VH-VL binders against q9h9l3. Designs and how they scored, part 221

Target 1, 176 residues: q9h9l3
Amino acid sequence: PRKMVAIDCEMVGTGPKGHVSSLARCSIVNYNGDVLYDEYILPPCHIVDYRTRWSGIRKQHMVNATPFKIARGQILKILTGKIVVGHAIHNDFKALQYFHPKSLTRDTSHIPPLNRKADCPENATMSLKHLTKKLLNRDIQVGKSGHSSVEDAQATMELYKLVEVEWEEHLARNPP

## First folded at step 10 (VH-VL)

Design Q73 (framework fv_amlenetug)
Fold by ESMFold2-Fast, scan of step 10:
Structure Q73 (fold): chain C 176 residues (1-176), chain A 120 residues (1-120), chain B 108 residues (1-108)
Amino acid sequence: as target 1 above (176 residues)
Amino acid sequence: EVQLLESGGGLVQTGGSLRLSCAASGFTFSNYAMTWVRQAPGKGLEWVSSISYSGEYTDYADSVKGRFTISRDNSQNTLYLQMNSLRAEDTAVYYCAKVRYYGSGSFDYWGQGTLVTVSS
Amino acid sequence: EIVLTQSPGTLSLSPGERATLSCRASQSVSDNYLAWYQQKPGQAPRLLIYGASTRATGIPDRFSGSGSGTDFTLTISRLEPEDFAVYYCQQHYSSPLTFGQGTKVEIK
């Protein structure tokens, strides 16, 4: 019954030399890993660099993609009032041009007990791929066709569940 | 209410040209991607072409690439399909359809269709 | 391209019976990028289900969709007279967008 979701976004390059990161896909899953949202998103600015190796985005995904303004509204309706889990989640919120309350945000790249379980330094920022392999014995982000934001969001939720009880107790005693 | 009205269908000779129109009302046309889907007599549905909300991105089925051009006029809420070098196998009812956002690429509203018959 | 194969080609049933329609994709249609449409003679298709399992607005709850990956099912729990029609599945996972060949649900 906990109102918790996990999110992962993919970005493409817009602006001069493709240096601006613009939202091009967003996936949101519930506590059990069921997909609540997964849409390609069309940035308002011309796409200069699809960054396909990492994003998995290609030109054909843009034809029927949801315009940024509409997608943002849909996504924010899902996130508002919920505990949102992500990995390096500040990048996703930046791409969404959105502020989510810190008290309801869980970043699996900044949870010391999770790193400890993976035999990693508690203060290091470990990749989602590394933590998932070490703790869940699962390979994600495999191949050269780009990452699946659904796969990443599902892995992120599963990682959080490994430390949920301990971390929620910590946050209750040490509010952010 | 959402309404899509196709026009421009008719009988045309092999090698000829035809332009289809789809007049949209009841929604903000400029915010939605649009598509053309065809259905040959007694056959199933075949996707033909799609266009993004701005007109910047288009895509085509391999069978029509180089012959058909999809376009839109957001100021007049109208979608077009310019069909050149028509072949007998292009004979079909052509439907205009609106893309659904949330399930993007599925089509929530369809027009009544316009029949294109290519003879020879 | 992703080929969608529907089975059976024709279902002959009576009102009140359950209809189960299958749609198989030639490769994984990941993340529930599958829709179902209903088409009656002389009419345009009508969207029934999107995202494999979500009913479109106004669609009766006797219609349900399920499945993931390559195997998808449309179920009509108790056929009404108005449900006798042709049903198409469609994938919007990758270009080109493709439809199945259709399953005709007809009166026995």
Scores: ipSAE 0.655, ipTM 0.862, lowest interface PAE 1.4, mean pLDDT 91

Design Q74 (framework fv_amlenetug)
Fold by ESMFold2-Fast, scan of step 10:
Structure Q74 (fold): chain C 176 residues (1-176), chain A 120 residues (1-120), chain B 108 residues (1-108)
Amino acid sequence: as target 1 above (176 residues)
Amino acid sequence: EVQLLESGGGLVQTGGSLRLSCAASGFTFSNYAMTWVRQAPGKGLEWVSSISYSGEYTDYADSVKGRFTISRDNSQNTLYLQMNSLRAEDTAVYYCARVRYYGSGSFDYWGQGTLVTVSS
Amino acid sequence: EIVLTQSPGTLSLSPGERATLSCRASQSVSDNYLAWYQQKPGQAPRLLIYGASTRATGIPDRFSGSGSGTDFTLTISRLEPEDFAVYYCQQYYSSPLTFGQGTKVEIK
């Protein structure tokens, strides 16, 4: 077993017209899919748009939420030095205001062999929902009440495991 | 060490008001969400109200909505519960508790409680 | 609201015995947002387990939590004299936050 985790974050809209994406939930799972971290996070700025349809975040989740600065420190301690798997993971890192080395980053939205297994164009950016249905025969993000970041992180890890051997060999030959 | 000390409890008539305080020490109070949980004599625990670390977000049990107000003063490390229109069924020991990190919504430290007795 | 029902109401056991306490939710407690507390007479509650199965700091390993969805269990593998107390489960998945009615573990 590798030092590998999968992450999925949920963002809410802050700033003018809710255009700034601020971290409001983060889930991290280990290689086997066990939850290492799952917290609602209260942004330092006023929330203008909960984006509930996608994030699953509602005002009630902010009551017991961990302050951003505290959550960020907790999350970074888990991610540092590990291979981090995500889907469109640059959005998660941006919300965390964090730089993770590209050599230790795996983005399931940009892995050509994974798209190939799903009968999708190799260089297209496919949704997590689509890849999970095609390759794992599992429906995630079901319903209209928002997504579970735990479910998304677990699905992301399982998707990566389908191409792990092939992709790690590719990265060894073609370092990022 | 983390310490929470409740005060302000006492005997009050139905329809009256009372303000509870919880003095926090041993941790950075302004970084934690806080809660009030009550327990009627010989009965179980009942969540009353919670407040975010900033004070911006609050939530209440349906039985107290419109009558109780939770608030905090981060400069004085103090949590408050303003109780209005008190009823006999509000008679309970009121605990102040801190919301845990890693499992937010569970409560890792509790005060010793303050008794509120509402006579009919 | 999610109603938590604990069973049995009272569990009469001797020191050294295994205690198994149940907590059943009226609807699914997703993401394992369930905690267990211990309360001794005249004292405030003490957090034992959070996230359904994670032991809180300083809690002895004889305490363990398990379960998911609607069925959760607190197990005390070998009762010590100080373990005779009332135990409460609590969900923090949905507002309002709710507690079970409690299970009293008493000396037989």
Scores: ipSAE 0.741, ipTM 0.893, lowest interface PAE 1.0, mean pLDDT 92

Design Q75 (framework fv_amlenetug)
Fold by ESMFold2-Fast, scan of step 10:
Structure Q75 (fold): chain C 176 residues (1-176), chain A 120 residues (1-120), chain B 108 residues (1-108)
Amino acid sequence: as target 1 above (176 residues)
Amino acid sequence: EVQLLESGGGLVQTGGSLRLSCAASGFTFSNYAMTWVRQAPGKGLEWVSSISYSGEYTDYADSVKGRFTISRDNSQNTLYLQMNSLRAEDTAVYYCAKGLYYGSGTFDYWGQGTLVTVSS
Amino acid sequence: EIVLTQSPGTLSLSPGERATLSCRASQSVSDNYLAWYQQKPGQAPRLLIYGASTRATGIPDRFSGSGSGTDFTLTISRLEPEDFAVYYCQQYYSSPLTFGQGTKVEIK
């Protein structure tokens, strides 16, 4: 009944020893996988650790990056009132300094039917890469050069579509 | 109305220096990445250098690394390109270009350009 | 660096005809980080398309972009007199930012 989008964020390390996760890229796709938003984002704090092997972010990506306060406003306008799908999505919302209603949030790392279809324990937290390979026969996050948040958001939406009917019915009977 | 106006071009000798300026108006200059793109007479476009909205991050084409310095003054809404050790192959029209949100790394507004001629 | 090769170098057509311009990348331009610009003699470039297929504000719908990976296309469905110009593709996926050498669309 509500419009649905999928999100994936990349974080870099800021603060002492790079231990704080700060938003540095965000990708949002619609139900069909078309890109609605994809921007590199410059954190307000000095970047200590690019975490490149996971984030895919390098110094050159910061050159044309959108300021955090502006990017946050753009992203929140897209997310507000929509069902938002993500994988371990609490990390994305934390980096955005944003609260999205639980009733409109779908986390593919915490959907038991999805794990069941992948022949995995229902209560285990499985990686996006593993679920995508098992259920969609696609290899994502290939190599050591970091992840594409567009690719991850697209995979996340497709994974959710596999269980959408079943999971929406479950949530209607068991509201979060 | 967005306007970008380049200045500082002219004739300079090989090995000389020149500083280009780009005066911006009609948008919040301090919120956008800015770029210099050049075009040699009768040739195509060549990216030269870009600078983040804050001025903290810069990037350069290999052909100009170590010789050119991009900088900005957000209080004056002005972008600069300091060009040192100029070579004949640096002869070109230099365009100031504004970055675009939702297409970071592309340029929605350009100035009219300023000609730099390097000879002898 | 990613090298962009445009073809043909020159396209001679009449008003009302369809123009199809090609841009090929030496390596994959991921996430559709490809743009198209139009440049008329004595003028600065004008952004037409970004994200491979998204039309920039104010650009007529006769302009469309398509493609992914290494093969991209700019199509002008029905040439108007003002469309005769040089067209450049640009990738913004990796540094350095690079442009194609250009395709000139001229009156037959």
Scores: ipSAE 0.615, ipTM 0.868, lowest interface PAE 1.9, mean pLDDT 92

Design Q76 (framework fv_amlenetug)
Fold by ESMFold2-Fast, scan of step 10:
Structure Q76 (fold): chain C 176 residues (1-176), chain A 120 residues (1-120), chain B 108 residues (1-108)
Amino acid sequence: as target 1 above (176 residues)
Amino acid sequence: EVQLLESGGGLVQTGGSLRLSCAASGFTFSNYAMTWVRQAPGKGLEWVSSISYSGEYTDYADSVKGRFTISRDNSQNTLYLQMNSLRAEDTAVYYCAKDRYFGSGPFDYWGQGTLVTVSS
Amino acid sequence: EIVLTQSPGTLSLSPGERATLSCRASQSVSDNYLAWYQQKPGQAPRLLIYGASTRATGIPDRFSGSGSGTDFTLTISRLEPEDFAVYYCQQYYSSPLTFGQGTKVEIK
């Protein structure tokens, strides 16, 4: 089988009234939770809203940020040909302006067995924070300064590992 | 091979000005954030200022805000630090430092430093 | 600002011994945005560890970093003669970027 990584991105608001979500940080971890990539990313457009309460991003983080086009190239090199795990991963791929094959994508917000283990309706979309607390007995996204994309990516990988055997078997019998 | 070479240090009187330069080579300068870090004689490291890859974002230590200006010339692969209203406490070796990979700190390459001595 | 406090200030050891250096932060350094540097007299600092535990390119296996939150450690498993130097921790989680005051590892 192909190698597996987990990804989580943070977005800031650009464009009119800050309504456009632009990539401002990306974290990628391997199967064991080791960090393969973690960079602040400078959007090509002026940042109108840092969304700091949720993103954890402040103006000081932009000083040392990697330009979007360069960061995108680095990230895509890591993701290409691998199984990519994320939570509500459509948002991350959209921010990256990237298409990843569905056969190699694992979205922990849309895995019925995972919801079942958490005593939640199989087809409901549950937050990463809720699933992590329920299934791993860990609190993530705590504190006053926004979320850690590294912590979120690590939690996402651990959540997927709880259903990996069952879900991979399901996908082999029911290819996307 | 990555190289950073500082210049412009010297002896200056309190209230005076100096401009430091850092000549960069061996990497795509325009893709990386750059930083100035200083070290007073016999003391530890102190962050001074950072600048984004394009020059549009800058950040400064409170001790130098309003007196120092960081800038860069990507066409010449050169980083600058304009130091005005110098004080005795600014006496230090000033290092030019490159962010690891393409940003976010820490600093993977450092120049050899240039000494700035501020006297009364 | 996040204040980093290193201990001990001076560590006197012989070659072959284990060195354990501490760095404590006044506030949580999220995402393990903590680095360790080595500096020898008259030289620029050298990056040893970043991300709290990841060795920089070319750094020998005897150097290792650990810790999270507010409590971080640099370990040198078996001191070599060239390891006697000053070591600094640095956080790059929030502005202003800050360094610890340094730990001097000296020959006993």
Scores: ipSAE 0.006, ipTM 0.507, lowest interface PAE 13.6, mean pLDDT 87

Design Q77 (framework fv_amlenetug)
Fold by ESMFold2-Fast, scan of step 10:
Structure Q77 (fold): chain C 176 residues (1-176), chain A 120 residues (1-120), chain B 108 residues (1-108)
Amino acid sequence: as target 1 above (176 residues)
Amino acid sequence: EVQLLESGGGLVQTGGSLRLSCAASGFTFSNYAMTWVRQAPGKGLEWVSSISYSGEYTDYADSVKGRFTISRDNSQNTLYLQMNSLRAEDTAVYYCAKIGYWGSGSFDYWGQGTLVTVSS
Amino acid sequence: EIVLTQSPGTLSLSPGERATLSCRASQSVSDNYLAWYQQKPGQAPRLLIYGASTRATGIPDRFSGSGSGTDFTLTISRLEPEDFAVYYCQQYYSSPLTFGQGTKVEIK
């Protein structure tokens, strides 16, 4: 009976040649898809590349952004002790500089039953967009103006719910 | 108790300059973006300018770009709006407002406002 | 620039009645980045709703927000005397930040 949330983060490029991924937006939704957290986050380092095509982040979003240290504290308070669902979630945790227990982490990019339902090889890493289209008949990440982390977090939670019973039973019998 | 107190409004001639101040208390000023919103007599709300928590990023309405400058002093918990080349259409009550930690663009607390009257 | 159009311009009602206020955007306001404010004569605006449907701290549950995309609604389920005021919607999805022109809720 642990509470479950889904998370999606957007990163911008910092450091040499913009190759470092720094947190610039985070969205967290509850089991029903209601938004619990959605803030633009100002990285502590100079932004070299907004990666707008994918992140949806532009310079104007930094005007209203929450400082990284403050946002990180808020986010971690929401995640701590909960089952956290994400897609390729290691990237989100890395951007947050956070270690979440593997036993409470659910990564929809690495759940074999989910790939099976989508008629994909069980060990392939499928994109969130592909799985959402195949299994929920919904198009996400449409257009060229960047992704919505709210939309991605909501899709991720709905995907997990399709395999929740089966996967939780598997994890109970095969603890990580 | 969060408080925002604007000052510096008054009567100014067309083409003149005026500097508004907003004194903040009851919260950690340096952790929040701040904004100026104005309201002409009998009219609705119009966003004027916003500034990031550090002062590094600013944004302006097209009607004030090149004439107004937003700035802040985190050591004094004070927000400023430098207004140059004032026009009759700049006549309004100017509110300072705090950008909340939810929504990244809604304004959770507002000051009482300071009246700026621009006349010939 | 996203233009927000509020309707009706004036809503004349009695205490106890339901108020429904509309806000329409000239283009989609993604991520539900839409807020509602209340302003009483001679006073600063007060935040009621953010994220299209989330009540701000201290706001009574008779206030509710709904909608997405281009069509948003503020509902006051049962008007109290203190609710007669001007209401503004505001989008914070794209710069410049814009407000609707306001809806005045007045006593019939």
Scores: ipSAE 0.664, ipTM 0.879, lowest interface PAE 1.5, mean pLDDT 92

Design Q78 (framework fv_amlenetug)
Fold by ESMFold2-Fast, scan of step 10:
Structure Q78 (fold): chain C 176 residues (1-176), chain A 120 residues (1-120), chain B 108 residues (1-108)
Amino acid sequence: as target 1 above (176 residues)
Amino acid sequence: EVQLLESGGGLVQTGGSLRLSCAASGFTFSNYAMTWVRQAPGKGLEWVSSISYSGEYTDYADSVKGRFTISRDNSQNTLYLQMNSLRAEDTAVYYCAKSPFYGSGAFDIWGQGTLVTVSS
Amino acid sequence: EIVLTQSPGTLSLSPGERATLSCRASQSVSDNYLAWYQQKPGQAPRLLIYGASTRATGIPDRFSGSGSGTDFTLTISRLEPEDFAVYYCQQYYSSPLTFGQGTKVEIK
């Protein structure tokens, strides 16, 4: 079996009026929730909006941050050939400027059995916070100082584990 | 092979100025954040200042803010600390340190230190 | 700022014994952004542990880190003669970066 990791990224606003989402932090955990990667990342473009309320990123975090080009190389080395779990993971891959094979991608925002277990419509896109509270009875993203991408990646892996057996069987019968 | 070599320490009068240098070798200096940490004689470690890989972002301890300026020259693989309006409490061994890519803000490589003594 | 308080201030032990060093933070150090250093007289500090529990390259297995939130521990399972030194904890979760005051591990 292929190794599995979970990823969560934080983005800041760059470009005109801060409308472009640029990678500013990435956390990756293994199947057991142990941290494999967690670094602040300095975007190549000027940061216009830190989006601190959601990202938790402040100017101070950019001082010791890893350059985007280097961070991207490190992250891709960890992700390549593995099953990668995320929540709305297309946003993370876009920020990484990376294509990961659909056959090895698991998006907890688009797994009908997971929504069903949470008493949510199967085709709705539910937030990570909502699913974690409903299914794990755990509060994440608490407060107004921003989110922890480590906490989010760990919660994402635990959510996937709730449906892993049935969803892997579904994917084997219905390859993407 | 990876080395940080400091220079510029010495005896200086209160109110004076001094510039410390840290020469890096054995790694791609321009890819790493760099930091200055000091240690007063017989005392513990105190973070002084840090600078991003590009030089665009800097941060300082409150005790040195407005008096010290951290800078870098990536073409010369050199880190600097310009110290102005020096006080007796600035007397310390000053270490240049590199952050690893993993565990940014911890310091995996340190220089030998350079002693700065401030007296009247 | 996050104040780190180390205890005990001095730990007197013999080679072969276990050393347990404590580092307590005045506020939660989120994401386990805590490091441990060893410093011998006249030398620069040496990184032992980062991320609260990850050993730095080349650090012997007898060194281990644990803890989260406000309570962190460095354990040296079986003291060797070269382990008698001063040990510092450091948080890198929030600015300003801060160090503990140090714990001296000395020969009994």
Scores: ipSAE 0.485, ipTM 0.813, lowest interface PAE 2.1, mean pLDDT 91

Design Q79 (framework fv_amlenetug)
Fold by ESMFold2-Fast, scan of step 10:
Structure Q79 (fold): chain C 176 residues (1-176), chain A 120 residues (1-120), chain B 108 residues (1-108)
Amino acid sequence: as target 1 above (176 residues)
Amino acid sequence: EVQLLESGGGLVQTGGSLRLSCAASGFTFSNYAMTWVRQAPGKGLEWVSSISYSGEYTDYADSVKGRFTISRDNSQNTLYLQMNSLRAEDTAVYYCAKVHYLGSGYMDVWGQGTLVTVSS
Amino acid sequence: EIVLTQSPGTLSLSPGERATLSCRASQSVSDNYLAWYQQKPGQAPRLLIYGASTRATGIPDRFSGSGSGTDFTLTISRLEPEDFAVYYCQQYYSSPLTFGQGTKVEIK
């Protein structure tokens, strides 16, 4: 069987009015939830807005942060050839300036059976927090101090495991 | 061979100044955050200061804020620690260390250390 | 700041015995941002473990790290002569970076 990992990234605001989302932290976990990668990442552009309420990132985290170009290379080595699970994962790939094959991508915000198990509309985009509470009875992203990308990546993998068998069978019958 | 070599330590009077240098070789210096950690005689390790790969972001232990300045010259592969208003409590072996990429703030490569002795 | 307290201060053992070293944090060290270092007399520290449980490159498998939150442990399953040293834990979850006071593992 093909290796599977889950990813979650945190972004800060750069560029005019802080409206550009730049990668500032990335966490990757394996199938069992063990951390394979977790780094603060320093954007090449000046940070205008830390977005701390959501990102959990503060100026102090930038001191030891890994340069973007180096972090990107390390991350891509881990992702290449693997099934990559994420939630609204296109945002993570955009921040990484990376294209991952659709056939190896699993987005827990767009898996109809997962929404169905959570008693949500099958074609709606539900938040990671909502699905995790409904299906795993676990509270994530608690408080206003920002999110843990490790916690989010772990929750995302556990959510996918709930529908893995049926969804992989669906994809085999209906290739993307 | 990845190597860090400190220099500039010595004996200084209380209230004096000293500049430490750390020469890096065997890796792309400009890609890594760097840190200074000190160890007083017979005591444990104490973090002193860190600097981002670009030099834009710095951080300091409260005991040295306003007195020490960390800086780097990426063209010369050298890390510096400018120490002003030295106190007897600053007496220690000073290590420079390279921050590892997996997980922020732990150090995978250390120099041999340079001794700073502050006397009144 | 997060204060790390190591225990025992000194551990007297013989080669071949198991060493268990404790590191307790005054606040939760989230995301397992904890490292362990070994220091021999007259030498710089050497990284052993990071992320609470991941061995650094080249570190023998007799060294293992475990724990989460506020309680962390370094275990040396079967002491070799070269393992008698001082061991430090370090958190990198919040600024300032802090180290424990050290545990000395010495020959009985």
Scores: ipSAE 0.145, ipTM 0.724, lowest interface PAE 5.5, mean pLDDT 90

Design Q8 (framework fv_amlenetug)
Fold by ESMFold2-Fast, scan of step 10:
Structure Q8 (fold): chain C 176 residues (1-176), chain A 120 residues (1-120), chain B 108 residues (1-108)
Amino acid sequence: as target 1 above (176 residues)
Amino acid sequence: EVQLLESGGGLVQTGGSLRLSCAASGFTFSNYAMTWVRQAPGKGLEWVSSISYSGEYTDYADSVKGRFTISRDNSQNTLYLQMNSLRAEDTAVYYCAKVRYYGSGSFDYWGQGTLVTVSS
Amino acid sequence: EIVLTQSPGTLSLSPGERATLSCRASQSVSDNYLAWYQQKPGQAPRLLIYGASTRATGIPDRFSGSGSGTDFTLTISRLEPEDFAVYYCQQYYESPLTFGQGTKVEIK
């Protein structure tokens, strides 16, 4: 069977007035939640806005960061051929400048059974924080120091595992 | 084979200046962050300074801020540490180290070190 | 800054014995950003473990790391003669990067 991983990325602002989102951290965990990859990534363009409240990224993290082109190669080697789980994962793939096949992509922000378990409308887009609190009784993204992409990736995998059997069966009968 | 070779250490008077160099080979130097770590005689390890792969971002231990400047020349595969206003407590073996990918902030290769002795 | 305190200061052991080295952090080292190094007299440090528990390339499996938060451990399951050295833990979670004061593993 195909292996499954979960991913979460953090972005900083580059370009005019910091309005371009550039990859600055990526975390990937395996099915059991063990970390396979977790690196700070230095964008090729000058960082204008660290967006620290959300990203958790500060200038100190850029000092030892991996260059974007190198990190991208490392990340894509891990993702290729695997089922990749994420939350609003299109943002992560955009930051990576990467296309992952839809048949191997699982987005926990768009899984109707997961929303139903959380007593939310099946087609609503719920935040990772909300679903994690409702279904796992766990608080993530706490405080004002920014999010942990490791914590977010781990929560995302655990959320998917709650509906994995049901959702994989649905996808087999209704291929994307 | 990865090699890091420090040079420029020696005896210097308090208040003086010294420039350390680290010649790198066996890897693509311009793709990795680099660091200086020092060790006073008979003591433990102390991080001094780090620099990003491009040279755009630097960081320093509080004890050396304003006195030391880390820099790099990617065309020559060389890392530098410019040390000014030297104090007796700066006496140490200075190691050049390469930041690893996967676990960035840990150091997978180290040079042999160069001794800096500061005396009055 | 995160202060790392290693214990014991010295371990006197014989080849074949198990060594257990402790590293305690003054604040939580999140995401397991902790490394272990070995240093022999007159030599540069050698990376053993990063990410609290991942062995670096070429490191024998008798070396293992464990722990999270503020409490970390390096274990050497059966000491070989070449393992008698000083061991340092290091956090890379926040600036400034800091090392523990070291644990010396010596032959008795």
Scores: ipSAE 0.609, ipTM 0.865, lowest interface PAE 1.8, mean pLDDT 92

